VH-VL binders against o27280. Designs and how they scored, part 291

Target 1, 266 residues: o27280
Amino acid sequence: MDSMNVPEVLEIKRIVEESESVKTFIFSWDFRREVRPGQFVMVWDFRDEKPMSVSLIDPVRSEIGISIRRVGEFTDRVHGLSEGDLLGIRGPYGRGFELMGRDILLVGGGIGMAPLAALADEATARGMRVDALVAARTADELLFLDRLEAAGVNISTCTDDGSCGFKGFAHERLLTLEENHDMAAVCGPEPMMFQVMRILDERDVPAQLSLERYMKCAVGICGQCCLDDTGFRVCAEGPVFWSQELSRVREFGRYRRDPAGRRVPW
Key: E = the ipSAE of ESMFold2; O = the ipSAE of OpenDDE; V2 = 0.75 times the mean of E and O plus 0.25 times the DockQ between their complexes.

## First folded at step 14 (VH-VL)

Design A16 (framework fv_marstacimab; at its last look DockQ between E and O 0.90; V2 from the best seeds 0.80)
Fold by ESMFold2, look of step 15:
Structure A16 (fold): chain C 266 residues (1-266), chain A 118 residues (1-118), chain B 112 residues (1-112)
Amino acid sequence: as target 1 above (266 residues)
Amino acid sequence: EVQLLESGGGLVQPGGSLRLSCAASGFTFRSYSMSWVRQAPGKGLEWVSAISGRSGKTYYADSVKGRFTISRDNSKNTLYLQMNSLRAEDTAVYYCARHDWYGSFDYWGQGTMVTVSS
Amino acid sequence: QSVLTQPPSVSGAPGQRVTISCTGSSSNIGAGYDVHWYQQLPGTAPKLLIYENTNRPSGVPDRFSGSKSGTSASLAITGLQAEDEADYYCQSYDSSLSGSKVFGGGTKLTVL
């Protein structure tokens, strides 16, 4: 086995406060271990280990960034850390996004914008035109807007409460925007992704969607991340799936599973 | 850098035909939907027709439907408007305009004048 | 008449604030479609002034601003200058009108 199966202990180089509830932790990274947008790492705080999306991939500065939303005990502890503190990192794992064509649409909800921010950097570096629909519950939770603008991304925002941009859901906003993309990449709450996928399928836009499922092993052997109708393991065959792969899955967008595997409504 | 240049305007009798062209440069033409927008002398702007960049889907204002045909040649970076059965009310400056993602017309040509008169 | 309604003219003195309204319906502005604004100087092609309701393209002075509420939109011009004298058009999309782009009738701004 190589270093991706055993956590490497890394020093937090910088912390960026992206919002009240989201921080990006930046580490030096040896890019002999390639990292692609849409892949994830397992972050270990010496008590627990959780999957986190890579939001910054910078081979020039030899850095990666991992964006973490504060939602519970593990993430509370990590948010309490400072520059110079240590975390264990395993990975990267999973299937990342594939870029195609010249014109890409990104649709991100909340923390789901994290892997899309990394993808936006790669797409703009390739000379692609990038349009991004950035969604959140409220304006304070819109992520990476300045970074996306600086990269030359065309941004549209939507918020549930209307405090910034379009008032409403991402799929409602998408219906009011022009249709001219070679592909789309989507990441966010599963109900949002389902509705967005349906619109993109109708528009004949190839779409890749990044899913979250409960993960334990990260290498596909424990079965905790499986989807009902396909047996796809999010940690092994995903987390990025094509929309056609997901169209055969009855649970997508309808329910989720808790750590014990029980069906729980969205 | 983005440039749109219309041509093909002129004087034509009612019932006649005319073909407008718009040469595009400075951007990846196939990535953008395009429109024709016209303005009769002393009047406001009127959207005429649009064509999508990739799918080639076409859209027409009711006032021209069945008489005008929009088309594009992505290999030549050129937008066309074939105008048949012309009427006096078709007299206008015809602009070529590029769509952005938000549905605005972010770049316009200088226009070509079409006069339909006996 | 025009799907989007604008006043036919508006005037203001130099240095003053002027607003130009654009009134639509539930099938266009009220359905969430953006409003864009164009300035047309005499004898020239229209130029994009405001896109996506409030955004200014590079080179447009910040004394121009846009807003949208309900089924209506507004263009505000502060610090009015002589060179602002032009025709102004709002534009949106109407899903019921064959799914077409629609313009307001235009507003002639006169700087007194």
Scores: ipSAE 0.680, ipTM 0.830, lowest interface PAE 1.0, mean pLDDT 89
Fold by ESMFold2-Fast, scan of step 14:
Structure A16 (fold): chain C 266 residues (1-266), chain A 118 residues (1-118), chain B 112 residues (1-112)
Amino acid sequence: as target 1 above (266 residues)
Amino acid sequence: EVQLLESGGGLVQPGGSLRLSCAASGFTFRSYSMSWVRQAPGKGLEWVSAISGRSGKTYYADSVKGRFTISRDNSKNTLYLQMNSLRAEDTAVYYCARHDWYGSFDYWGQGTMVTVSS
Amino acid sequence: QSVLTQPPSVSGAPGQRVTISCTGSSSNIGAGYDVHWYQQLPGTAPKLLIYENTNRPSGVPDRFSGSKSGTSASLAITGLQAEDEADYYCQSYDSSLSGSKVFGGGTKLTVL
């Protein structure tokens, strides 16, 4: 067993309220255990353990941040914690984002902006030009705008209801924005990522997409390998995949499966 | 820091040709789409042509399509406009302009005058 | 044939507020494309004044502001100063044309 497989009990140093439903929990971290943008940790509340993307990586302050959206019993309990309380952290796990070129496009939807915020910090520190399309249902659900602005990122916002920025979906907004990126990184709802990937593919922009449901593969759970009608099996280390890997997955962006293996639309 | 300098303008007879150049400095030229925008004496701004930074895709206003050709040399940080079959109505100051991510023209050159007259 | 319509002129006294309208259609501003504004002083190249509907570049005072609603946009100038006397242009993109940037006809601002 290496150190990544043993939970470390850490004190919550700070809690940042990002929105009504999202909080960032900040912990001291020993950077002898490297953490890269796009990786996740297992968060243990001494009852259940859930994967959470790392949203802040700060070696200068020796801190990491984990952003958590309130969606169920586990996250409700974690949101009830205060500064000074303890959580178990195991990891990091998964394949992180790879940076290449000089100009990067980030496309984030909702909580998917969390791992992209960490990536934005690394890209700007390397002197890259960073353009970020931040999408959400409403203005209240847009995340990390002040942090991205402070980092020197060029920001475009997009809300389904038009309460902030462009009124519409991320892929509709992307079509109104200029090209010229060496790569893109995308994280958010799967249907959004599918539409964005298609546009980036047409523009010959290599993209990395982070998929929450594939975090299980990164911790060694074989259950994420799927068969489609052609007998094709997809199994790769997650959560970050290149767009050409995902273009071969029939289910990506179209449907999911219930426990009985039945197709369920998004 | 960011500088755009146009050259190649002058007096030309109707039906003649000119090639305009725009020397760019102070930024990574290949990372930006570029346009030519013109302004006839005493009149408003008219977009003429654009070229993407990386793919080299070109776009033209209907008024110049088939007569003008936009091109770039990213190794020399230079934008070009080859103007053929020039007409009196092409008389204008021609500006070189850089696109930002939102589609605005964030930096402009000082312009070069093209006069088409007999 | 300007697809974006601006008033040809506007005037105001020092210290007053003026607005310049930019009227488009469903194929440009109404399709969700951003509106950008440029200031052109006599004998000079245009300068970016407002981008992405409401944003100011560094060095542009907050007396200049932009807004967008439906198929139209507006530039507001408060606390008019003599040096604001210039031509102002709106610019967007028209999807009914193949990759076309479009400018308004321009508005001459006179500071009385």
Scores: ipSAE 0.814, ipTM 0.903, lowest interface PAE 0.6, mean pLDDT 88
Fold by OpenDDE, look of step 15:
Structure A16 (fold): chain C 266 residues (1-266), chain A 118 residues (1-118), chain B 112 residues (1-112)
Amino acid sequence: as target 1 above (266 residues)
Amino acid sequence: EVQLLESGGGLVQPGGSLRLSCAASGFTFRSYSMSWVRQAPGKGLEWVSAISGRSGKTYYADSVKGRFTISRDNSKNTLYLQMNSLRAEDTAVYYCARHDWYGSFDYWGQGTMVTVSS
Amino acid sequence: QSVLTQPPSVSGAPGQRVTISCTGSSSNIGAGYDVHWYQQLPGTAPKLLIYENTNRPSGVPDRFSGSKSGTSASLAITGLQAEDEADYYCQSYDSSLSGSKVFGGGTKLTVL
């Protein structure tokens, strides 16, 4: 087995409070181990292990960042950690985003902005024009706005309650924006992604979407993250998929799996 | 520096035709939608037509639909407006304008005057 | 006749605050489409002043501010200066007019 599959115990170098419910944990990283936006790592708190997207890739400082939303027992424990504390990290895993063209559109919802923020950094560093539609339930849940702005990203925001930017959902806001992009990267709640993908397809904009599923092994063995009909493993063939691939996935935008693997409607 | 320079304006008789050009520089032309906006003497601004940078889809105001044709040559960084069946009410300064992502016109040319008169 | 309605003129003394309204309908501003504002100085091409309801492009002083609520938008100018004398236009999108971009009728601002 590859050494990358063995958790490396790393010290939390820095913690950035992104919002009330989201923290970014920064670690020193040996970039001899390549990492791409859209890939994920398995985070181990010595009790449990969860997949988390990489939200920061900084080769200059030799750091990576992992943004974690507080949503359950595991994340509660992790959010209780301090700088200097230890976590186990293994990876990275999965297929990341591919950058193509000159102009890219990012559409993110909530914590889905995590991998997109990393992608934004890479895209801007390459001299690409980046437009980012950032969605959240409320203004307080909008993530990485300052970071994106500092990177030169054009930002449009939307919130469910209208507390910031457009009042409504991301797909609704998208319909009101110009469509001049070579590709799009999408990550957020699956119902959002489903609607956004539909619009992007209608506009003939190639799109990549990052799916979220319960993943256990991260190496395509256990099958926990398999998608119905296609047999795609989110951890191996994904989590980033092209829209053409997802069009073949019956469950996409329609239902999900619970922790036990039972089918549950969105 | 972004620059838009209109040309092709002039005097034309009713029923005549005219072709306007807009030379763009200072940005990746194909990445932006473009519009023509006109302003009759002493009057307000009126959107005339738009063309997508990527898809090439065209849009027209009802007042010019069927008579005007917007087009672009991305290899030449040039926007065009073919105006046929011109009417007196088409007399105006015609501006070339670039769309930003939000749908606003962030850059304008200085305009070219079109006069339709007998 | 314009899809978006603006007062034909407003005036103010130097240092005062003036507001220009832009009234739309359920098919444009009320439908959630953004409002943009342009300044046109005499004898010049329009210049983008406010985009996406409230944002100022680089170079636009903070004396200019935009807002939107319901079916209407407003441009506010504080600390009015002589150089602010110009025509001001609001612009949006109307879904009922075959997907047309639409302008207000324009407002002439006079600095007394």
Scores: ipSAE 0.847, ipTM 0.918, lowest interface PAE 0.6, mean pLDDT 95
ESMFold2 (binder alone), look of step 15: mean pLDDT 93; pTM 0.946

Design A17 (framework fv_marstacimab)
Fold by ESMFold2-Fast, scan of step 14:
Structure A17 (fold): chain C 266 residues (1-266), chain A 118 residues (1-118), chain B 112 residues (1-112)
Amino acid sequence: as target 1 above (266 residues)
Amino acid sequence: EVQLLESGGGLVQPGGSLRLSCAASGFTFRSYSMSWVRQAPGKGLEWVSAISGRGSKTYYADSVKGRFTISRDNSKNTLYLQMNSLRAEDTAVYYCARHDWYGSFDYWGQGTMVTVSS
Amino acid sequence: QSVLTQPPSVSGAPGQRVTISCTGSSSNIGAGYDVHWYQQLPGTAPKLLIYENTNRPSGVPDRFSGSKSGTSASLAITGLQAEDEADYYCQSYDSSLSGSKVFGGGTKLTVL
């Protein structure tokens, strides 16, 4: 894991509109700074800095892509930018996904498909069989389906409202699908990831899960990514963790903490 | 090219035993669940048994539970069905079939005929 | 007794549309399990025609389409051809018969 603690000011080369609420910002990148799926960068708009997962890694074009969902003041400002505008980028940070075996399952919810789309590209380039379960609240929030299809990925969709594919949650859909994967990678809302992890554990499928709130641990910020369990503090370098590591964390999938330290259910 | 080839069928007396084999080629055998599906003469398809890719889980139709045993040898790319205590109603063409991720049977063998009679 | 119910036969003239129904229950199609369809030409093994309710394998003409709603599914064949004469089977999974894949009774399609 190599870190770059000073932002480099980069020009937005292209913007891809993925949905009404999600855009992918594409930058030229010097691949002497290796980037792996599952890693993130810090995006600086010259006022605030936020961690964002890398969603496109293209060494042939010398480009990276960063997919950003519009959810608040910072992301609203960034969404207002155009091709040719400047952003500060530093990184990459965090541990990325590890690939093993021949057959991989991806389970993504909403914007959690962003790091998994980059992983799908790498897995298919290695000749792996890739099955992707793509979940969202509605059909309009399903991301990267065309990109996954173009890569030769087998796709199953599910939406809470039934507007596309299976009507229900990712873990409900997963129970109706065949097993036989060497590993899985999971990214999305924490309650979804918890339920999916439990099924994969029962199926003896080793899984890696990407936790957005733990991105800060990878750059030395403890905040909400550090937990006190069984009389000692656990501080992990994220955002990607094996399911074996997360199964011992009492907080995962059950509650989070507000600024006052109160338990808030998911 | 995916190929499945069944063998081991034949004529057997009621109460007898047979072992069917299915030789698989053209794909990574251990990555797929496999089933046996049968069809009695002039009748419809009936699912008989399934086995997970690594052999850790097996499933049986109620009509054959306790009499038939499904197994696989991934080193030989071969699926088996051990049939014991055979009955006249077990007379059928037995097909070997591969599961896709969604649970369909995406490839089938040509079948092997099992006849149970005196 | 089939867990999934199909009409035993259906017929149509060349160029027409036919629909084959597959009626299940709350323990199979109604529980959200996928429906798959198979075509069996006389004297041959079944061939996958539709998977995951609506998807066609490579080589299956777009004249064949699948749908699923509630506890039932349907296979539609448009522009009917003589070569479509075959037996058609739906298939799903039934949770009340744990671990059980289930087939419909089959429908014989005759092109008149």
Scores: ipSAE 0.801, ipTM 0.895, lowest interface PAE 0.7, mean pLDDT 88

Design A18 (framework fv_marstacimab)
Fold by ESMFold2-Fast, scan of step 14:
Structure A18 (fold): chain C 266 residues (1-266), chain A 118 residues (1-118), chain B 112 residues (1-112)
Amino acid sequence: as target 1 above (266 residues)
Amino acid sequence: EVQLLESGGGLVQPGGSLRLSCAASGFTFRSYSMSWVRQAPGKGLEWVSAISGRGDKTYYADSVKGRFTISRDNSKNTLYLQMNSLRAEDTAVYYCARHDWYGSFDYWGQGTMVTVSS
Amino acid sequence: QSVLTQPPSVSGAPGQRVTISCTGSSSNIGAGYDVHWYQQLPGTAPKLLIYENTNRPSGVPDRFSGSKSGTSASLAITGLQAEDEADYYCQSYDSSLSGSKVFGGGTKLTVL
């Protein structure tokens, strides 16, 4: 009945192991359905359906890639699949990133590097200078470094434990780096994104941030996609928002974790 | 190919003024912070001044603050250093240098000699 | 007085390993700012040798390596060659000095 929202059953063409906990699943894609960095698809394993960011967009090879971190029952089952197995894919959904200017800063935390890797490909193809700050808890959780390097991206890494690059958090590293960017794109844990946004606002750098939380219904049917003050539905109006738009969202960045890991209001 | 070429050096009397220029080519000039770094004869490197890509932020070593002014013209791909109230201790080769994202000086000019003497 | 301290000279024979130290404080290297290294051959402008603590620019041999720990950094040169005879400078950023880039005093390397 709703042909635009019906899952298409696709064969897993290739699987790339990005880390112990992250895999990229690559599918042939008909680019008459345009896909842009920052958009997501619904992945259906014939039992449950979950939203996943598109991490590779390759119209020359007619392929898309979807990067999935193992965090629960659904993702554990999907990680058990092999090349040649089938998954249902519907979409793409959501607002993608917009590129402007000549110089872009990417700031990604963990799996948040997935949509930023796709954006890095587009930005470099357009001749932009791309600087990427890649953050994770440990060196083993840093994602897409080889792909970013191959694309000609300038890379800085930071890890909480100091096992690779700067020892500390993304926002702490950002303060030690030069600031000549026309725009930024940020994706990762919400507390990280809030701290990075604050620094970019002080530097007068327009930023786009990807909010992937509560995306249970791809077309905005589920009310849990709504943000507090503005009523933005992440799956309908997001997941990508300009920092100025997020300044009107009361809940964004309101909670952080202390050194003991407790959830604390801002 | 990235190139930086300094000019404007020379002999000047104490208390005098001099303006240095650095012509940049081979990159998007407005996207990079720039510095002046000097080296007195037989001495080490000393950072003098820096300017942001847009030209909206400037920084100075305490030894030159209030006497030197850094500026840039992004339409002409040129960096400047206006030097006033020159002292014998300002005698040095002055290098133009480009900042990379990490804060290093990834490209340097060949330098221009400033001699402050009677 | 330099904010970053280097030995004024080091010496080695061809084929040997030498290391040059760069000692800072909590307001520069200890605050997390990167250390960069420059080689200055006699009569020439400085050339970037190591950036972001450990990275080499294109064209710099892997005989040159950098490291950083705590408030200090080191430049290591293995397989020493006559052409390595030069002055070497470390550089970082000091947050206490009005946002200043800072250089070490320099180390003259003599290849015996």
Scores: ipSAE 0.793, ipTM 0.895, lowest interface PAE 0.8, mean pLDDT 88

Design A19 (framework fv_marstacimab)
Fold by ESMFold2-Fast, scan of step 14:
Structure A19 (fold): chain C 266 residues (1-266), chain A 118 residues (1-118), chain B 112 residues (1-112)
Amino acid sequence: as target 1 above (266 residues)
Amino acid sequence: EVQLLESGGGLVQPGGSLRLSCAASGFTFRSYSMSWVRQAPGKGLEWVSAISGRGYKTYYADSVKGRFTISRDNSKNTLYLQMNSLRAEDTAVYYCARHDWYGSFDYWGQGTMVTVSS
Amino acid sequence: QSVLTQPPSVSGAPGQRVTISCTGSSSNIGAGYDVHWYQQLPGTAPKLLIYENTNRPSGVPDRFSGSKSGTSASLAITGLQAEDEADYYCQSYDSSLSGSKVFGGGTKLTVL
């Protein structure tokens, strides 16, 4: 079990405030330990440990960035930290995204833009054409727009309340946009990812989807990764899965499991 | 520098056929949907036909459906419009145009004149 | 008639503001499809002026602006100049026409 690995204690070099609820914590990183977009690290505040996606991979500056949304006690404590403070980091873990073809679509919801921002950097560095659909509930929750623009990414935004860009959901906006992608990468709330996956499947665009809830499975702390109601078990390493793998998982986008293993609707 | 150069226009009799070509340069041709847009003398713009970047999907205005065929050769960076059963009302300047991701026509050729007359 | 309706003409003096409307329906602008605007100078091909409702391509002055609300869109031109004299077209997409791109009828702008 990788739970026996000891975290490396790193100094917070820089903090970027992405929104009122999201901060990116930047650390010096030794790239002899490779990191790929879509991978995550375990962040330890010397009390609790949580998985966080890597949102910045910069081998030129020897830095990684980890974007954290404030949602509970652990993340509230981490958000209270300052430059110069220490955090434990271990990893990276998990299956990262694979880049294929020349034209890529990114569809991100909320904090799901974090791993996609790192992927956008790699894709543009490879000379790929990148189109990014960035979705959030409100304008102030849209993330990484300046970074994507600086990278030369074509950006479309949508918000549930219409405060920025298209008024509506990511899948509704996707239907109004041109096709022409060799692959897609999707990360955000599961109901959003399910609807987007259906459209991409109809368009014959292979998609990779990143599921935060399966990050613990990738480090060996959980016994089960994916199960469906027919008894079929998908034993792929997470958090990134191809749409063909997820199409056989009946719970994807429809329900989750509580700590007791019971089905709870989204 | 993005360039679109139309050719193949000319004078043709009603019921005749004509094939237009659009030579593209300065961008990755297969990554973009392309359209033909026409403009009759003294009139407005009318969208005619579109084709997806890989060529798997084609779209036609009702006025030309069944008579015109759009196609592309991505190895030659060329867009085509095969025009059959031509009518006097098809007389127009025909523009080749590139779609951006949002569905606008971000680059246009200079147009080629098609005159259908007896 | 045109699926998107524009006034056939508008006029203004140098330095003034003009607005060109583009009226659609629930199957196009009202369905959430973007509105794009083109400028066509006499004897030339159209040029993209505004894309995705509000965005300007590189080289388009900020005195040109676009907006969209409900089933309609508008192009505003401030600080009107003689070289702005042209035909202006709005363009969107209509889901009821088997997925067609649609243009407005065009508006001739005269700079007095």
Scores: ipSAE 0.804, ipTM 0.901, lowest interface PAE 0.7, mean pLDDT 88

Design A2 (framework fv_marstacimab)
Fold by ESMFold2-Fast, scan of step 14:
Structure A2 (fold): chain C 266 residues (1-266), chain A 118 residues (1-118), chain B 112 residues (1-112)
Amino acid sequence: as target 1 above (266 residues)
Amino acid sequence: EVQLLESGGGLVQPGGSLRLSCAASGFDFRSYSMSWVRQAPGKGLEWVSAISGRGGKTYYADSVKGRFTISRDNSKNTLYLQMNSLRAEDTAVYYCARHDWYGSFDYWGQGTMVTVSS
Amino acid sequence: QSVLTQPPSVSGAPGQRVTISCTGSSSNIGAGYDVHWYQQLPGTAPKLLIYENTNRPSGVPDRFSGSKSGTSASLAITGLQAEDEADYYCQSYDSSLSGSKVFGGGTKLTVL
């Protein structure tokens, strides 16, 4: 549809401070353009355009939210904006998560909790039991804990430095938790996702993993949207992939590609 | 709200068999792993056996492995413990207990007494 | 033998603080498995008192608190009351025992 490829200039209705480095920008949205958890939009500040996962989907209030981490010049400019300011939004793009069963596990690392927060809202609204393992390097990087708790999600936290919850990595924490889930959704750094996927595969839990690194390719911007063994175009067939698909990809969790297509270790 | 009711205990001679039942209500039974935990008179708690929510995985303490079988019927919201080749040392109150996600026993039944005596 | 070690008894006067230790090893508490605590009043089933090392279920007074460090955990009870007289059990999981839930031997708390 043409409307998906034309940026709309939207007013920032509300800004939520998620942490010192993360803000959620909330916009009015016309839900004639359906949005699913796991999809992303292109955010345009009238100078540069970047892909951002949709972190809030609220048809009752007719709002979407986009969570942005402050990591460079574009995101620094966007973080400087206030309620009432304008941004260009186009999309949504990409394959969203599919919900199955009644008992769902979410495993998120850092900003990877953003698309999982939207999924948690949908799952709880459907009456599903949601358990969320929220991982970060430090306590300050744990996101959406209050929102998840308000939605009735059971939460476990882990931090690399032990500043909150379990001291260690997400996969180490996952091994200590009960395993009664019909599916899992995972989003975060690829090395984390790879380790979590191996455990879920051993447990026969089907998992969906979001590969955010190539999202802008969904609109034909980048030619590097391929996985080593499969030829998958992450942007065209993703960003969400089933674990069965990714278990056959040698590069997943081991290396990435630079703009020239060269292998770069994580 | 959440309720667990054990039954099937009683007096049995050494070498005999008993089947314990635990009727669950007030929650989605399929979503939770369940355990049997026992307590001999005047002694501490001893974990006996566990079963995953879907019933695909079972676990046993070394003291009962090969003699006891844990099972569940999710359509009836009922947990079972089939006890064979009973010994005097199996004399205890047997509790059924529900696992939370963190691995605690968040709800317990009232217990049912099993006495193995000649 | 208990894989988790608790003192067999502890005592205190009303209003005092007591702590009950739970000592494990590298295959259980030291491996990162959570510690949970149960209170058993005479003639009753055990009741969950603390879960996930530090959390209290609804209805448990804030006088009860849990902590975990290294291979050990502790239950602290402040402002002791006569009604706290009970047996207390810690519980975790041990990976070396073919994946088993394990209990401490129990601690009898006497309120003097």
Scores: ipSAE 0.803, ipTM 0.899, lowest interface PAE 0.6, mean pLDDT 89

